# VHH binders against q9c0y8: the designs that were tried, part 4

Target 1, 316 residues: q9c0y8
Amino acid sequence: MSASHPGILHEYTERLVAFELVGKSNVTLTSNVTRSLLLFVGGLGDGLLTVPYVQELVNPLDEIGWSIVQVQTQSSYIGWGTGSLKRDDEDLHKAVDYFLHIGGADFSTRKIVLMGHSTGSQNVLYYLTQSILPNYLIAGIAQAPVSDREAAYQFNGKEKTKELVDWVKAEYLDKGLGNDVLPRSKVENFFGEVPTSANRCIDLTDVRGNDDFFSSDLSADDFAKTFGNLKEISGSTAHSQLILLMSERDEFVSPSTDKAQLLNRFRESIRPTTSNSSLSGIIPGATHNVGPKSSPEALKWLINQLITALRSFIDQ

## First folded at step 1 (VHH)

Design a18 (framework vhh_5j56_2)
Fold by ESMFold2-Fast, scan of step 1:
Structure a18 (fold): chain B 316 residues (1-316), chain A 129 residues (1-129)
Amino acid sequence: as target 1 above (316 residues)
Amino acid sequence: QVQLVESGGGLVQPGGSLRLSCVASGFTFDSTSSYAIGWFRQAPGKEREGLSSISGSSGGSTSYSDSVKGRFTISRDNAKNTVYLQMNSLKPEDTAVYYCAADRGSYYFPLSKSEYDYWGQGTQVTVSS
């Protein structure tokens, strides 16, 4: 359905924008009242308004004094196929810096929570593990963290996926052609019509590729390199909290995977242990994007969980 | 103000090598920059032609004209805010003034001079025996 949405389009760096959806209060991040924000990043193929629940978060968050902002990165829509987690991380750091200094002001009371959907979950975990965090980035939320590699195994077969990986390595990476776009006929069953580089293909589909954070066949040592490596918040010895929200009926996770056990393995690997949020859990009846095929209670559960988390972060 | 300064030009014999440097000021090279940096050259009585480009994206996507592909390599050092053009197997027809150019917002047609908003003053390369 077509619709119009009131909001503010922020140009957070050259050529990249973030869209702040405005709730019933009409209070914005540019208002004289300091507001905290949830900075939302989508998954593969996502852009503005493509994740259905984001619009449903606007008024519940507005009621508790939070704005929701959708970040458009170079990877938005089809751009992800020639991108990387490193490039996404650089875009997200620019967005965070912008919202801490919007209009030249220094917002020392503004709290930021970074939330990702799908591969946005990799973006969140990557952001929290690469370098010291801004003073006010107090939590990361990963919704529907899934293995892209195991999804490829599920939909195209493990051996066929391994054959693609081996071919890309031999014909592209070994020849220094990692940035070249793969022939569509070779990858259209994996990535559709999206132009996809050799590097990006390997990042998503190879064992221990740069995006391979959530696969069920990874070891405790593998999880220790990601979940075990959360960085400090600048100016403090404190660390951001990590909240993991898996969808119970996620169609991109094999039915043979015990989601509760896998979530437990992720959580047990989180270091420091104080970053392991008790608000992590499984969204009952939720599909991957908590969409229309979810149980009727799934969206309400997600909204209530997020409100609970965000309220806990603004105690003063 | 955006400024680009080229260096590394000079006289070289056919078959020789030179490395050109382009130092930027007034902006930074990073993966979120919309700046693509291009190398162009202009010989006397000829139009300015595009040779190579490197984007501001992560890893830096590169492009080369057929006249220099396999002989020239573009690279960047973001810590030094510098872009390089390594020129190998130089020929007399490579004799020209070499220009560094920056494009703040266009990712399209990176070897087109019309896409670049900022230009250096040029550095002379002479290939002769």
Scores: ipSAE 0.005, ipTM 0.106, lowest interface PAE 14.6, mean pLDDT 85

Design a19 (framework vhh_5j56_2)
Fold by ESMFold2-Fast, scan of step 1:
Structure a19 (fold): chain B 316 residues (1-316), chain A 130 residues (1-130)
Amino acid sequence: as target 1 above (316 residues)
Amino acid sequence: QVQLVESGGGLVQPGGSLRLSCVASGFTFSKDSDYAIGWFRQAPGKEREGLSSISGSYGGSTSYSDSVKGRFTISRDNAKNTVYLQMNSLKPEDTAVYYCAAEPLKYWGSTYSPQEYDYWGQGTQVTVSS
């Protein structure tokens, strides 16, 4: 497919860009009017324009004075296989810093919301839990938070996944070879042809690996270390809100998983309790990416939920 | 409602080439497709062997088994809802019934493990004879 999209391509740091889609108002983050932004980070394999619903958000957000910006990180496309949540977090902080300092920004009224899709949900939760947050980063939104480890169990078998983890630990981690790319023949059923380091493999597939935030077999103590550890906004006693939006027909979540119960366990773990958004929920009929195989109402529900959330932040 | 139809098989001499086609119905190929397509073969008295796969996701990840790597190439044409297997440098041991199969996209979206595929075509015979 070929298409053109009106927008601004921002160079937020050396070698990395973020793309702001322009809506019907033609107002942008570089205009002399204050505009808030939703900064969007995709999942494994995603980059600019790869998550279809993002384009559908442009005009609804534009109508309420928000821009949507898609961020390219070092992990975009196939780069995730040799990456980490820590490296992603560094890129996202650079993007946030850039957008706080451009155009007609009024730091008393500009709001930033960080939204993730799929493993972008891990990026959001990691960002909100590692350090004191920049001024005006008022919320994180996690769309389709899923356990990569339990997805591997579902599609490759639990024992085969455990055997991979044990082998990678013995042959790579124990030998100090965590940054080495694994032989494709050993991991292509898990990661396709994407070059994948030993560390990245373990982060995604091991119990309590660095990405393992959303697995249904994790304890309340495990969730307390992530959901229970949301950081303050700099210069304030306020904390960012966390909104969790699970897809009802998510193909990466086992049919044996009670999504409503799992979502409730995540929400019960959120601290401070004021960060537990009542707007969290399950997107009816949605596939993982709220794509064409979703029920006809799934995308509309997602758009309405996001608009409701963003409007609620104007008075903070 | 997913249906797959293979074509392009036939008789070829060693060292020759064939291109197999797999036409899908009940879903469409695009960067938004939630299906991976794999190619498999089964020789008489042997287990079904995975050869190659291509995802329907943007960028289309591909994979190949060691027995065909460098000789076979998988590709797709989204406008025709078709996946191809270009088979070069064919050997007598490539003689088999060739199948295409579809599975829901998982973890970047590419695999060739037969047990993971839910929808199968009827197969097309490839014979490499000297």
Scores: ipSAE 0.000, ipTM 0.258, lowest interface PAE 11.5, mean pLDDT 85

Design a20 (framework vhh_7w1s_2)
Fold by ESMFold2-Fast, scan of step 1:
Structure a20 (fold): chain B 316 residues (1-316), chain A 117 residues (1-117)
Amino acid sequence: as target 1 above (316 residues)
Amino acid sequence: QLQLVESGGGLVQAGGSMRLSCAASGFTFSYAMGWHRQAPGKQRELVAKISSGSTAYDDSVKGRFTISRDNTKNTVYLQMNSLKVEDTAVYYCAARYSLGFSPYDYWGQGTQVTVSS
């Protein structure tokens, strides 16, 4: 049903907003200059309040002096189909810059953790590894990092996905039409009614496309280009921690995939090695979005893991 | 809460026809509904989907299968014609509330379709 949520709607740019949910303390990023934040970005189709567990994080985080903020980007809701990981990164940098410059005198001591869900996990990894200007981020958290390409193989068929890739390359990319929206009749099995550009289609579905970070068929050299390339925190020699939280019952991941083994391959590729967080793991009984079909313990595990991570960043 | 109840599966000879039904109940909006199938030892795959204004089919079933919806009964159907042994699978009804590249949020229990030669 309908519900109301107390909070602050921040305008971090003239067209984009970020929603800070207010916990029981009523302390906000504007009213407490020592307060740190977890900046949350969703996956394809997500926007404000669409990932239910975010609401469940508000009070646990509030108890340890952290706010949770959901970012709306140009890619929110249906905007992702004509977007890119690079455009998302630009929006996230604007949000980070905004939150570093609100709340008064001690904003420079504010800790920021960037957390992504689903394709938000690609946003996090891109921000930490392929961005040239990291801004005071002490950690990135990827929840349900999943291969969109392998999900397409699972739900649409591997050969059908490859045929789509070949067709888009021949009829669009090779002709310089990468920004053109694909005919819905050709791609509705993959993207529904979402207007999807040729570039975005290839980014998500091609081998080594721009979003292809988490596929189980990628090599150690492929992972070295992403996980192996974490950037230094601006103004420091320190590197952000990367925490990877895979869902045990993730419906986007083939049942034949050994998730623990795949997670270990990601973690082994992280450089510097000090950025490989021991808090990475498999969320027991969790569906992709840690939703109502998850085991009852899944959400509690996720909350506990996040609180443990955020506490460790304060205590060190 | 949306509930999906499937019916109409069973045994059929090659070349035959079968209609599957999926009844949805509850005061919830569904953006898209579809039929998926899973053959023994294979991954679950999309067979057909229907959303407002459009239908889509896997190439393996185009011209043989038809998806339709009866809004008065809140029921989606899969009419299967010219059945092949390769169509043998458990068929699942699914409903999606999110846009874009996402798995379905609600699933039926599945109904077995066995095509004999």
Scores: ipSAE 0.006, ipTM 0.324, lowest interface PAE 10.0, mean pLDDT 85

Design a21 (framework vhh_7w1s_2)
Fold by ESMFold2-Fast, scan of step 1:
Structure a21 (fold): chain B 316 residues (1-316), chain A 118 residues (1-118)
Amino acid sequence: as target 1 above (316 residues)
Amino acid sequence: QLQLVESGGGLVQAGGSMRLSCAASGRTFDYAMGWHRQAPGKQRELVAKITSGSTAYDDSVKGRFTISRDNTKNTVYLQMNSLKVEDTAVYYCAADLGRTYWSEYDYWGQGTQVTVSS
């Protein structure tokens, strides 16, 4: 299927773009320096327009004075296989810097919320909690935060996943070959046709790998290291808010995982406690991407929750 | 491009004091900064670390060394008091661009030699 979408394609750096979808008001981030934005980053395999609910957010957000922008990073489409959360964070900082300066905007005139889908949730958490760079975001929203490691256990088996990790460490990491692309025959059951480096494989599949934020077997001390240090907004004493929205029917989460209990463990680890948004929750009847197999109420719930959240982040 | 340049090393008698400086050029953001050292025949080890709102020290230097930061000068300092012969090492300044979860550093200076004589 093909379609045309009205919007503005921004070149936020020499080789990367961000697509601003334009709503019925025709107001854009360039035409109004006080216009706030939801910067959206997708998961593994995603790029521009690949997450269908993003298009459904355009007009609801427009009605409350927000634009939605979908960001392309070096990790978009198949680039994630040779990437890292650190490289993604560098790209996201360039995008944030771009949108804070176009048309004379700055953090006093424009508010930015970063929303991630799937592994985009790791990008959000990294930006807000692990990056020591100034945080320009008033909030982060993580939709369908899932453990890539536990997904690998579910689809490939726990022992087979551990065997892969051990082999990659012995044959690549211990030899200083972390940036080398792994043979397709060894990893195609995990990553398909995507060229995947030894470092990226370990980041996603090892216990406490760099992407391993959401696994149900992690300790309270582990969650404190990720959720426990939300950063102050640059130029402010306020801290960013974090909203976690898990999908009730998420096919990438084991049926043996108690999602409500796991969400509660994430939330209990958030510091400062004022950053723990009461708007976190489980999207009723939602599949991983809130797609066509979701219950009819799932998309409506997500839209209403996001509108409520975005209104709450701006003093009225 | 972020560059780190150390200064203030040299020779000092045991029991003496020395202050190391690390000047960051091209720095536009607040980074976690650390001082590491490497003695002859030993692995590089963390001495002190400063982040927004906190400092941390290796047990061997706690109470003797103080790390501080001057953002107006883009400089991090390591004040070393009550120096011991065992503190003799090349001292390296390092910047951590958000791998604090796993304690990795992204940028390193060239190092500055500190020699403590008995």
Scores: ipSAE 0.000, ipTM 0.150, lowest interface PAE 13.8, mean pLDDT 86

Design a22 (framework vhh_vobarilizumab_d1)
Fold by ESMFold2-Fast, scan of step 1:
Structure a22 (fold): chain B 316 residues (1-316), chain A 123 residues (1-123)
Amino acid sequence: as target 1 above (316 residues)
Amino acid sequence: EVQLVESGGGLVQPGGSLRLSCAASGFTFSSYDMAWYRQAPGKGRELVAGIYSGGSTSYADSVKGRFTISRDNAKNTLYLQMNSLRPEDTAVYYCAKGLPYDSSGFLEYFDYWGQGTLVTVSS
């Protein structure tokens, strides 16, 4: 199957693009400087049009005066294997800066929300907490926040994963070879054909690695480091809202995990407490990407939850 | 010294039932979360079912409604009752000991594993 999508492809920086899907109104971010924006970043392996529900958001968002834009970063498709959350953050800030100014817009007239899927959830948290760059997001939305480390345990075995971590540390990190691509034969069961650096492997698979935000074995002190310091919106006294949406049937989370309890632990760690959105929850019947194997109610629930959230940001 | 010894595996026809046992020693059994994992030929280990020290249980979607995990704290024994068995349930089944309860009670972190017991579902 193939399809054509009406929209605008934006070059937000050298070599990187963002695709604005245009709804039935034909209103664009360039034609209306007060139009609000949901900026969407995918997970590992994702790029433009790879997350199916994004296309389903176009017209519901258009009806309430919001555009949706999918951002391509250096980490899109196979680029993540030699990347980092820090590099992703730099790309995302360039995209935000671009969309704040196009068509004569400015941060006083245009509201921007960043939504991440899968490891895009780590991107959202990094942007709102660890990033050294100024924050112009009114909110962040994390969809399917999952532990890549615990997913590796599930699919490859915990001991095999720890053996990989130890080997990478001894043969690469201890030798100053963190940027070197690992031999495919050693990592193809974890990362397939994706060229993966020693640093990126450790970020994803080691306990308290740079991507290790959502693992169920982390302490309250660990969660305080990722959730406990949400940034103020630059030029405002307000802090960004954080919305966490877990998928009930997420195939990347062990079925033994109590998702409601884990979500509550994340939310209890959010500071300031005013950033803890009441709209966080579990998407009923949803697979990881809210895809075709989800229950029929899953996509409708997600759309309604997002519409409720986005309306609340423009009505006040 | 912690020891976990699985038993009860065997050959069974599709639709049949088996009950696995895990005899635990060397620790205060009643204080720890326990779980059953399985590993099919050529695959990684998969968490099948878990039971918290307090008695609440969790199951993989693939076995929910067919398998029942239980524990007998007086006998230091963990059980897995497997009903309506399918060819895809063929695997070596492993008993695993979790962290102490105060380690957040999450079933994904296990510090000891048994040697396993083979279950073959074939007709």
Scores: ipSAE 0.000, ipTM 0.096, lowest interface PAE 22.6, mean pLDDT 87

Design a23 (framework vhh_7d4b_2)
Fold by ESMFold2-Fast, scan of step 1:
Structure a23 (fold): chain B 316 residues (1-316), chain A 121 residues (1-121)
Amino acid sequence: as target 1 above (316 residues)
Amino acid sequence: QVQLVESGGGVVQPGRSLRLSCAASGFTFSSYAMGWYRQAPGKQRELVASISGSGDSTNYADSVKGRFTISRDNSKNTMYLQMNSLKPEDTAVYYCAKSYTEFWSGKLDYWGQGTQVTVSS
C-alpha cells in the first residue's frame, strides 16, 4: 500500500499525465537513445499503478529497449462515468502525439504499441478503427476484453439491466438529457458511488451500445463493424496487428461463456486478415487483472507473450 | 482498508444445510452491493449470489436458485448465505466480495481467505 517508484511523470496535455517507470538501465524516453514504448491504458476505475502486472513489465521491457508508460485520461479513477470512448480516444491521441515528439525520437525507428486492460480493451479497439493510425503505431493489445453489458447481466440480472436501459432511454435520452448524471438512488446497484451520465450508462449496458464490442450474443455482422474495420498506419500500406489476451479465470466473464470459442469468433472477424495476430490467446490461470489470486504461471506467460510480440515488431 | 472475513463452512452430508457469514469492515457497508463467489478445485471462480446495499434486490446463479438464500444485516455489517439441500457439486471454497458495485466503481475486488464447504458422503 506504500511504495516509491523511479520514473518520469510526463504532462502530455493540460491536466493529464503519463507515468514512465524506469528500469535497471535507467534509460528513458527523454534520453538520447531512441526507445520504443508500450502505452498502457487501464480499465474502469484504473489510474497510475492500479494494475499490478504493469510494474512487473518494466524490467523485462527495459532489457529489450522498450519503455512502459501508463496513461492517465479524463476517465481515470471515477471520471469514466461521465466519459465516452470518443473522449478517451481524444486523450490517447494526445498522448501518442506527445510520445512521438520527445527525447531521441526518430519516427522511422520508434515503435508504439497501445495496450489496454479491461475496458482499456474497448479503448484500443476503438482507437484502431476510427482513423488512419499515427506513424509506427504497430499493434494494439487487448488484455481481458470483457463485455460490460454481460457483466451487468451476471451481477444484476438481465431483465433488471434491460429495465434500467429502457428507463434511461425514456427519461433521459428521448428528452435530450444524455449528458445528465443519473440519480444515485436509481443506479447505485450498477454504478455505486460513481457519477454516471445517461449516455455512459447506455454505452455500457445497452445491446450494441457504443462500448458493446465483446458480448457473446453479438452476431458476426456486429463483430465485422469493429474487428472488421482496422485502419492502416499513416505513410504505409501496413496495418496494425491486434492481439487479444483473455484471462482463463476472469471473474467478470459469466461461467456460461466459452472463452476459447468467443476468442475464436473475435479473431475470425479481424480484417484485414494480416492484422489477426497468432500471439492472441488465453492467459493460463489468470484472474481478470492477472493479480495475486492467479495461478503462478499466469504472470510469467503474459510477460513472455508480450516480450515475444515486442521483439517481433522491432526485429522484422 | 477494506476487510472481509468469511466463516461458517464445514463438512456436511448431501441434503444438509450450512449458513455462511461475511463480516465486513473498512467501508460504509450499507452503501455497497455484496456477493458470494465459490471456487472448486480445477475450476474458475463463479458468482453464487449477490444482494443490493439495501437488501431489496438479489440475484442467484441458476445452479443454486431455490436452494440458497442471500441476506444481510446492515446494523451488524454482516452478509449471509443460507445453503439448503447441499449437493456434492456445491463443494468449494466460498468467498465474499463487494460484487458488481466494485466493478462499476472501479474499486478492485477484495477477497478474503474464504471458507471451505465440503459436501461428502
Scores: ipSAE 0.012, ipTM 0.373, lowest interface PAE 9.2, mean pLDDT 86

Design a24 (framework vhh_vobarilizumab_d1)
Fold by ESMFold2-Fast, scan of step 1:
Structure a24 (fold): chain B 316 residues (1-316), chain A 122 residues (1-122)
Amino acid sequence: as target 1 above (316 residues)
Amino acid sequence: EVQLVESGGGLVQPGGSLRLSCAASGFTFSSYAMAWYRQAPGKGRELVAGISSGGSTSYADSVKGRFTISRDNAKNTLYLQMNSLRPEDTAVYYCARDYYGSGSLWKPFDYWGQGTLVTVSS
């Protein structure tokens, strides 16, 4: 069904936009320079309004003094196939910088939380581990962190996925053709109609590829390189908190995966320990995107958990 | 509520034929790409055939020339005609629809039905 949504479309850099949804208060990031921000990045194939629960967050967040903004990156919609976590990170930093300076005001006290859905979870973890964080970025939230590699195993078969990886390495990476787009006929069962580079294919499907943060077969040493490496907030010894929210009925996670055990392994690896939020958990009855096939309680649980998290950051 | 109900599976001898049907409800069927997947015992789900909203078709190499996917938008029904069946075609066959708003394009099709078992044995 079609719908209209009140908001502000921000041009945060050349060719890229971010959409601020406006709640019942009509308060915006431009009308109140101290208003807090939840910056939302979607997963593969996502763009503005493609993750339905985002719309349901607008008024609950508005009531506590937060705006939600959906960011488009170069990877939005079909762009991800020729992208990288590094390119996404560059776009996210531009968005963060824009919202810090919007309206020409000093936003040094503005609180920003970065939230990712699906592969947006990789974007969040990557962002928090690359460099010293701005002092206004106080947390990252990863909703439905999923192994894309293990999803490929589930839907295409492990052997076929490994054959693809070996073929891409031999025919592209070994020949210095990592930026070349793979023939659609060879990869359409994995990536559909999306133009996908050799590098991006390997990042997503290879063991310990650049996007491979959440696979259940990774070691404690593997998790220590990501979860164990959260960076300091600029001008402080403090680090951002990381909140991990897995979906109980996630269709991209094998039924053989013990989600509670895997979540515990992620949490155990988070360093410093003060970055390990007690608000991490499993969303009861939730599908991957907390969509229509979820239990009736799933969306309400997610909303309540996010409101609890955001309130706790203001109280600190 | 989106529902997909597969039917037409059964036991067949090698070289035989079966026609699978998928009855769709709860969405505008004609607007979605549809697919057939299968899962053999102990293996992951694999795409065997897909059909766009406009009627363009695609097939896995293992079934090209033997399987035909088609749709009847007036009846909200997806079909898979399977000819020259082989023991390696033994699997549970699933009907799936395109998933607008999915966070992952590796699974271009969601939601899955309950499946229908196809057994090819002599």
Scores: ipSAE 0.014, ipTM 0.360, lowest interface PAE 7.5, mean pLDDT 86

Design a25 (framework vhh_7xy4_2)
Fold by ESMFold2-Fast, scan of step 1:
Parts: C-alpha cells; structure tokens; sequence
Structure a25 (fold): chain B 316 residues (1-316), chain A 122 residues (1-122)
C-alpha cells in the first residue's frame, strides 16, 4: 500500500535510476566493503518496488554479502510500448557499467548477476546474446520466462492476434510507419491504455518477432538461434550461466503447455553447454510473480534457489 | 488504497446459476481492463473471462464459453460475472483482477480481491 524503504537511489545515467534496498547489515555498494550485486529488471509495466518478492530477497542476500538493485529503464511503467529489447539492453549495459565502477568495484572481485522477471527474462537472454558493450556478468536468471505471443493467443484469441499482426504489417510496417503509435481502439484488448508502436506490437505478437524467445510452438532451430548463442564474457574465457525458473501455476502460460517439457527444450538448446545451469527448474506452486496466491512454499523455494546460486558464484 | 471486493458466491446444484460482483475502489476503474479468475482448492489460478476498459471486447476460456458472461458498469465501478449451467468442475474461489488484458501490472496480489467461494455439488 504505502511504505518507506531505506536504501540508496543511484543515478546510473541521465534521467534513469536504480534503487538499492538496504538490509539489516547496513552495508551497501557504496560502503568500504566490496559487495557483489543482483541487478533486477522487471517485466512490462514494472518499475521500482512493483514485483513483491524483490523486497523479500533483501535480507537473505544481505546475509551472504550481496546487494539487490532494482533498475529503471526507459521501458519502466508505460514506456515499454514504444521501446525495444535493443533499447532496454542499452540501458542495462549503462547500469552494469555504473555498478562496475562504484565503491571498491573491480573486474576481478565484484560479481554481477542480472535477474529478470516476466519480459525481464527476454531482457536477460537478449543481454547474454548480443554483447553490444563489454560486460562482466557471471550469470543471468530468468524468472517466469513466458511467451507474450502465446499469452496474447490465450487472452485475445489466436485468430484475432494474427489479424492484428497482419493489419499492423500492412498499414504501418509496409508504409515505413513502424515507430508510429497504434490507435488505442485497435489495440486496447492487447495493450490497454499503453501507447504502443507498430514495431513494438509486432515484436511481442508476431511469430518469431524480436521478443519471441519462449513460445512452445518454436522449433529446435529457433531455440538454437537464441539459447544457442550465449556470448563470451569480455576479457575472459568464461561464459555466463543461464538459470531459468518457470512458475508452476503461471497464469500467462496455457494449461495445455507442459512446462517441464518446454523448460527441458530451452535447456537442451543452451550453448555453450557449460552455461546450462543445473539450478534451472519449476518453482513449485508459484503464480507468475510468486505472489501471495502462490503455494506457501513457492517464495521460500525461490529464495533458497537464488541463495544457492549466489553462494556458489562466490566460491567459483 | 487499491481495493477489489468480490461477492455473490455460494452453494448451488449442478445446472444452477450465480451472479458474481466485484466492487472496485482506489483507482480509475473505467481506465483498466478487468478479469475474472478462479482457483480450485489446491490448484493453480485459471483465467475464465476478460473485459476491456470500455466493455467493447470480451474473451472467455473454452471451459466456460457459452455458459458465463462478463460485464461491467463503469458508472458504479463494478465488474460482474453471470454464471449459467454450473458444473461441479466450476467449484473454486473466484477473484477479480485489474489490468489483466495488459502486462502493466499483471496479477499482483494488491490488485486481486479476497475472493468469493462458488461450490457446485450434488
């Protein structure tokens, strides 16, 4: 509802901020003690403090010497409708670069893990596959990776979604109007009141659109182009680990989808194979955002899985 | 501040009907899409019906299509679900949710109500 949260608000670039919640130790990324960090990016519509479990991660991470930082991008809140994975990636690289250079940070001691929720999972996979700027991430974590296209099929109907795609291509993309915002009346069933560009609509709803990483109807060749293309960490011979955590009761995934089978198909496509983390799995009883309507064990399972991963990275 | 209050559930025999209501407060109801979702005891959430902010578009899961009707009254800040031809498998806790047709807030706990129980038996 309403609350005050102790922390540090970081300005990582012009007009964009990242918020570090302070745990019981009161140690932060600006302290004399060098700390590693989990950099958290939300899904469509998210901003600071909008994903409830993030607050629950603060003290467990603090106990093992890690900070959690929530990043705002240009896509936060309603900005995603005129954005792209490429624009998000540029913002995330600026945030990573900032956190590599504050406090006692240096490339040999500070570990950075990028974690995404929902479409933040696309941000993580995109970040690990594009390598636009040097990065020093040791792992990416995707929580509730879901197909936006199949969610549109589920909530709006497959044929209506295909009709929208065809219309946007004919009336906007074919006419060079990809950056134009679509009429609200045409897309309100898909994106509500959020101003949504023709390009962004296609990225999310078209077969093999730029965001279409997790759809169950994609082929092994499609998965090889994404999961099979994890890039080497700049300045290192190592590759980042990819951890995929699907929610068992995810309301944005069709009941007809076998989540364990789909997760296995993603994992089998990961290259190099050393990036395929054994910590990937299904969060038991979890809703999409691991919220209060989840089974009682879901949040604790997620916390324990993350702590297990982060502890292993300190020893490695 | 944001509050959803479901009502209208109860006990009914197979073939019966119920009308659920959801009273919304703390946000501009007429600006957001709404949904009805249900959760049988010990199982996951299932969406059953959605409605656009204007009421001009509605969608139903295959399990309830032709039996349930979603509607809204923006002047009263109220969402409705008319349930006909009820079956034992419709037994669940029923919740209303904000922003379901967009990904802007998903199904956060703060946007779901406490629910109303529907039991279809004998």
Amino acid sequence: as target 1 above (316 residues)
Amino acid sequence: QLQLVESGGGLVQPGGSLRLSCAASGFTFSSYGMAWVRQPHGKGLEYIATISYSGGSTYYSDSVKGRFTISRDNAKNTLYLQMNSLKPEDTAMYYCAKDFLTYSSGWTPDYKGQGTQVTVSS
Scores: ipSAE 0.011, ipTM 0.452, lowest interface PAE 9.1, mean pLDDT 86

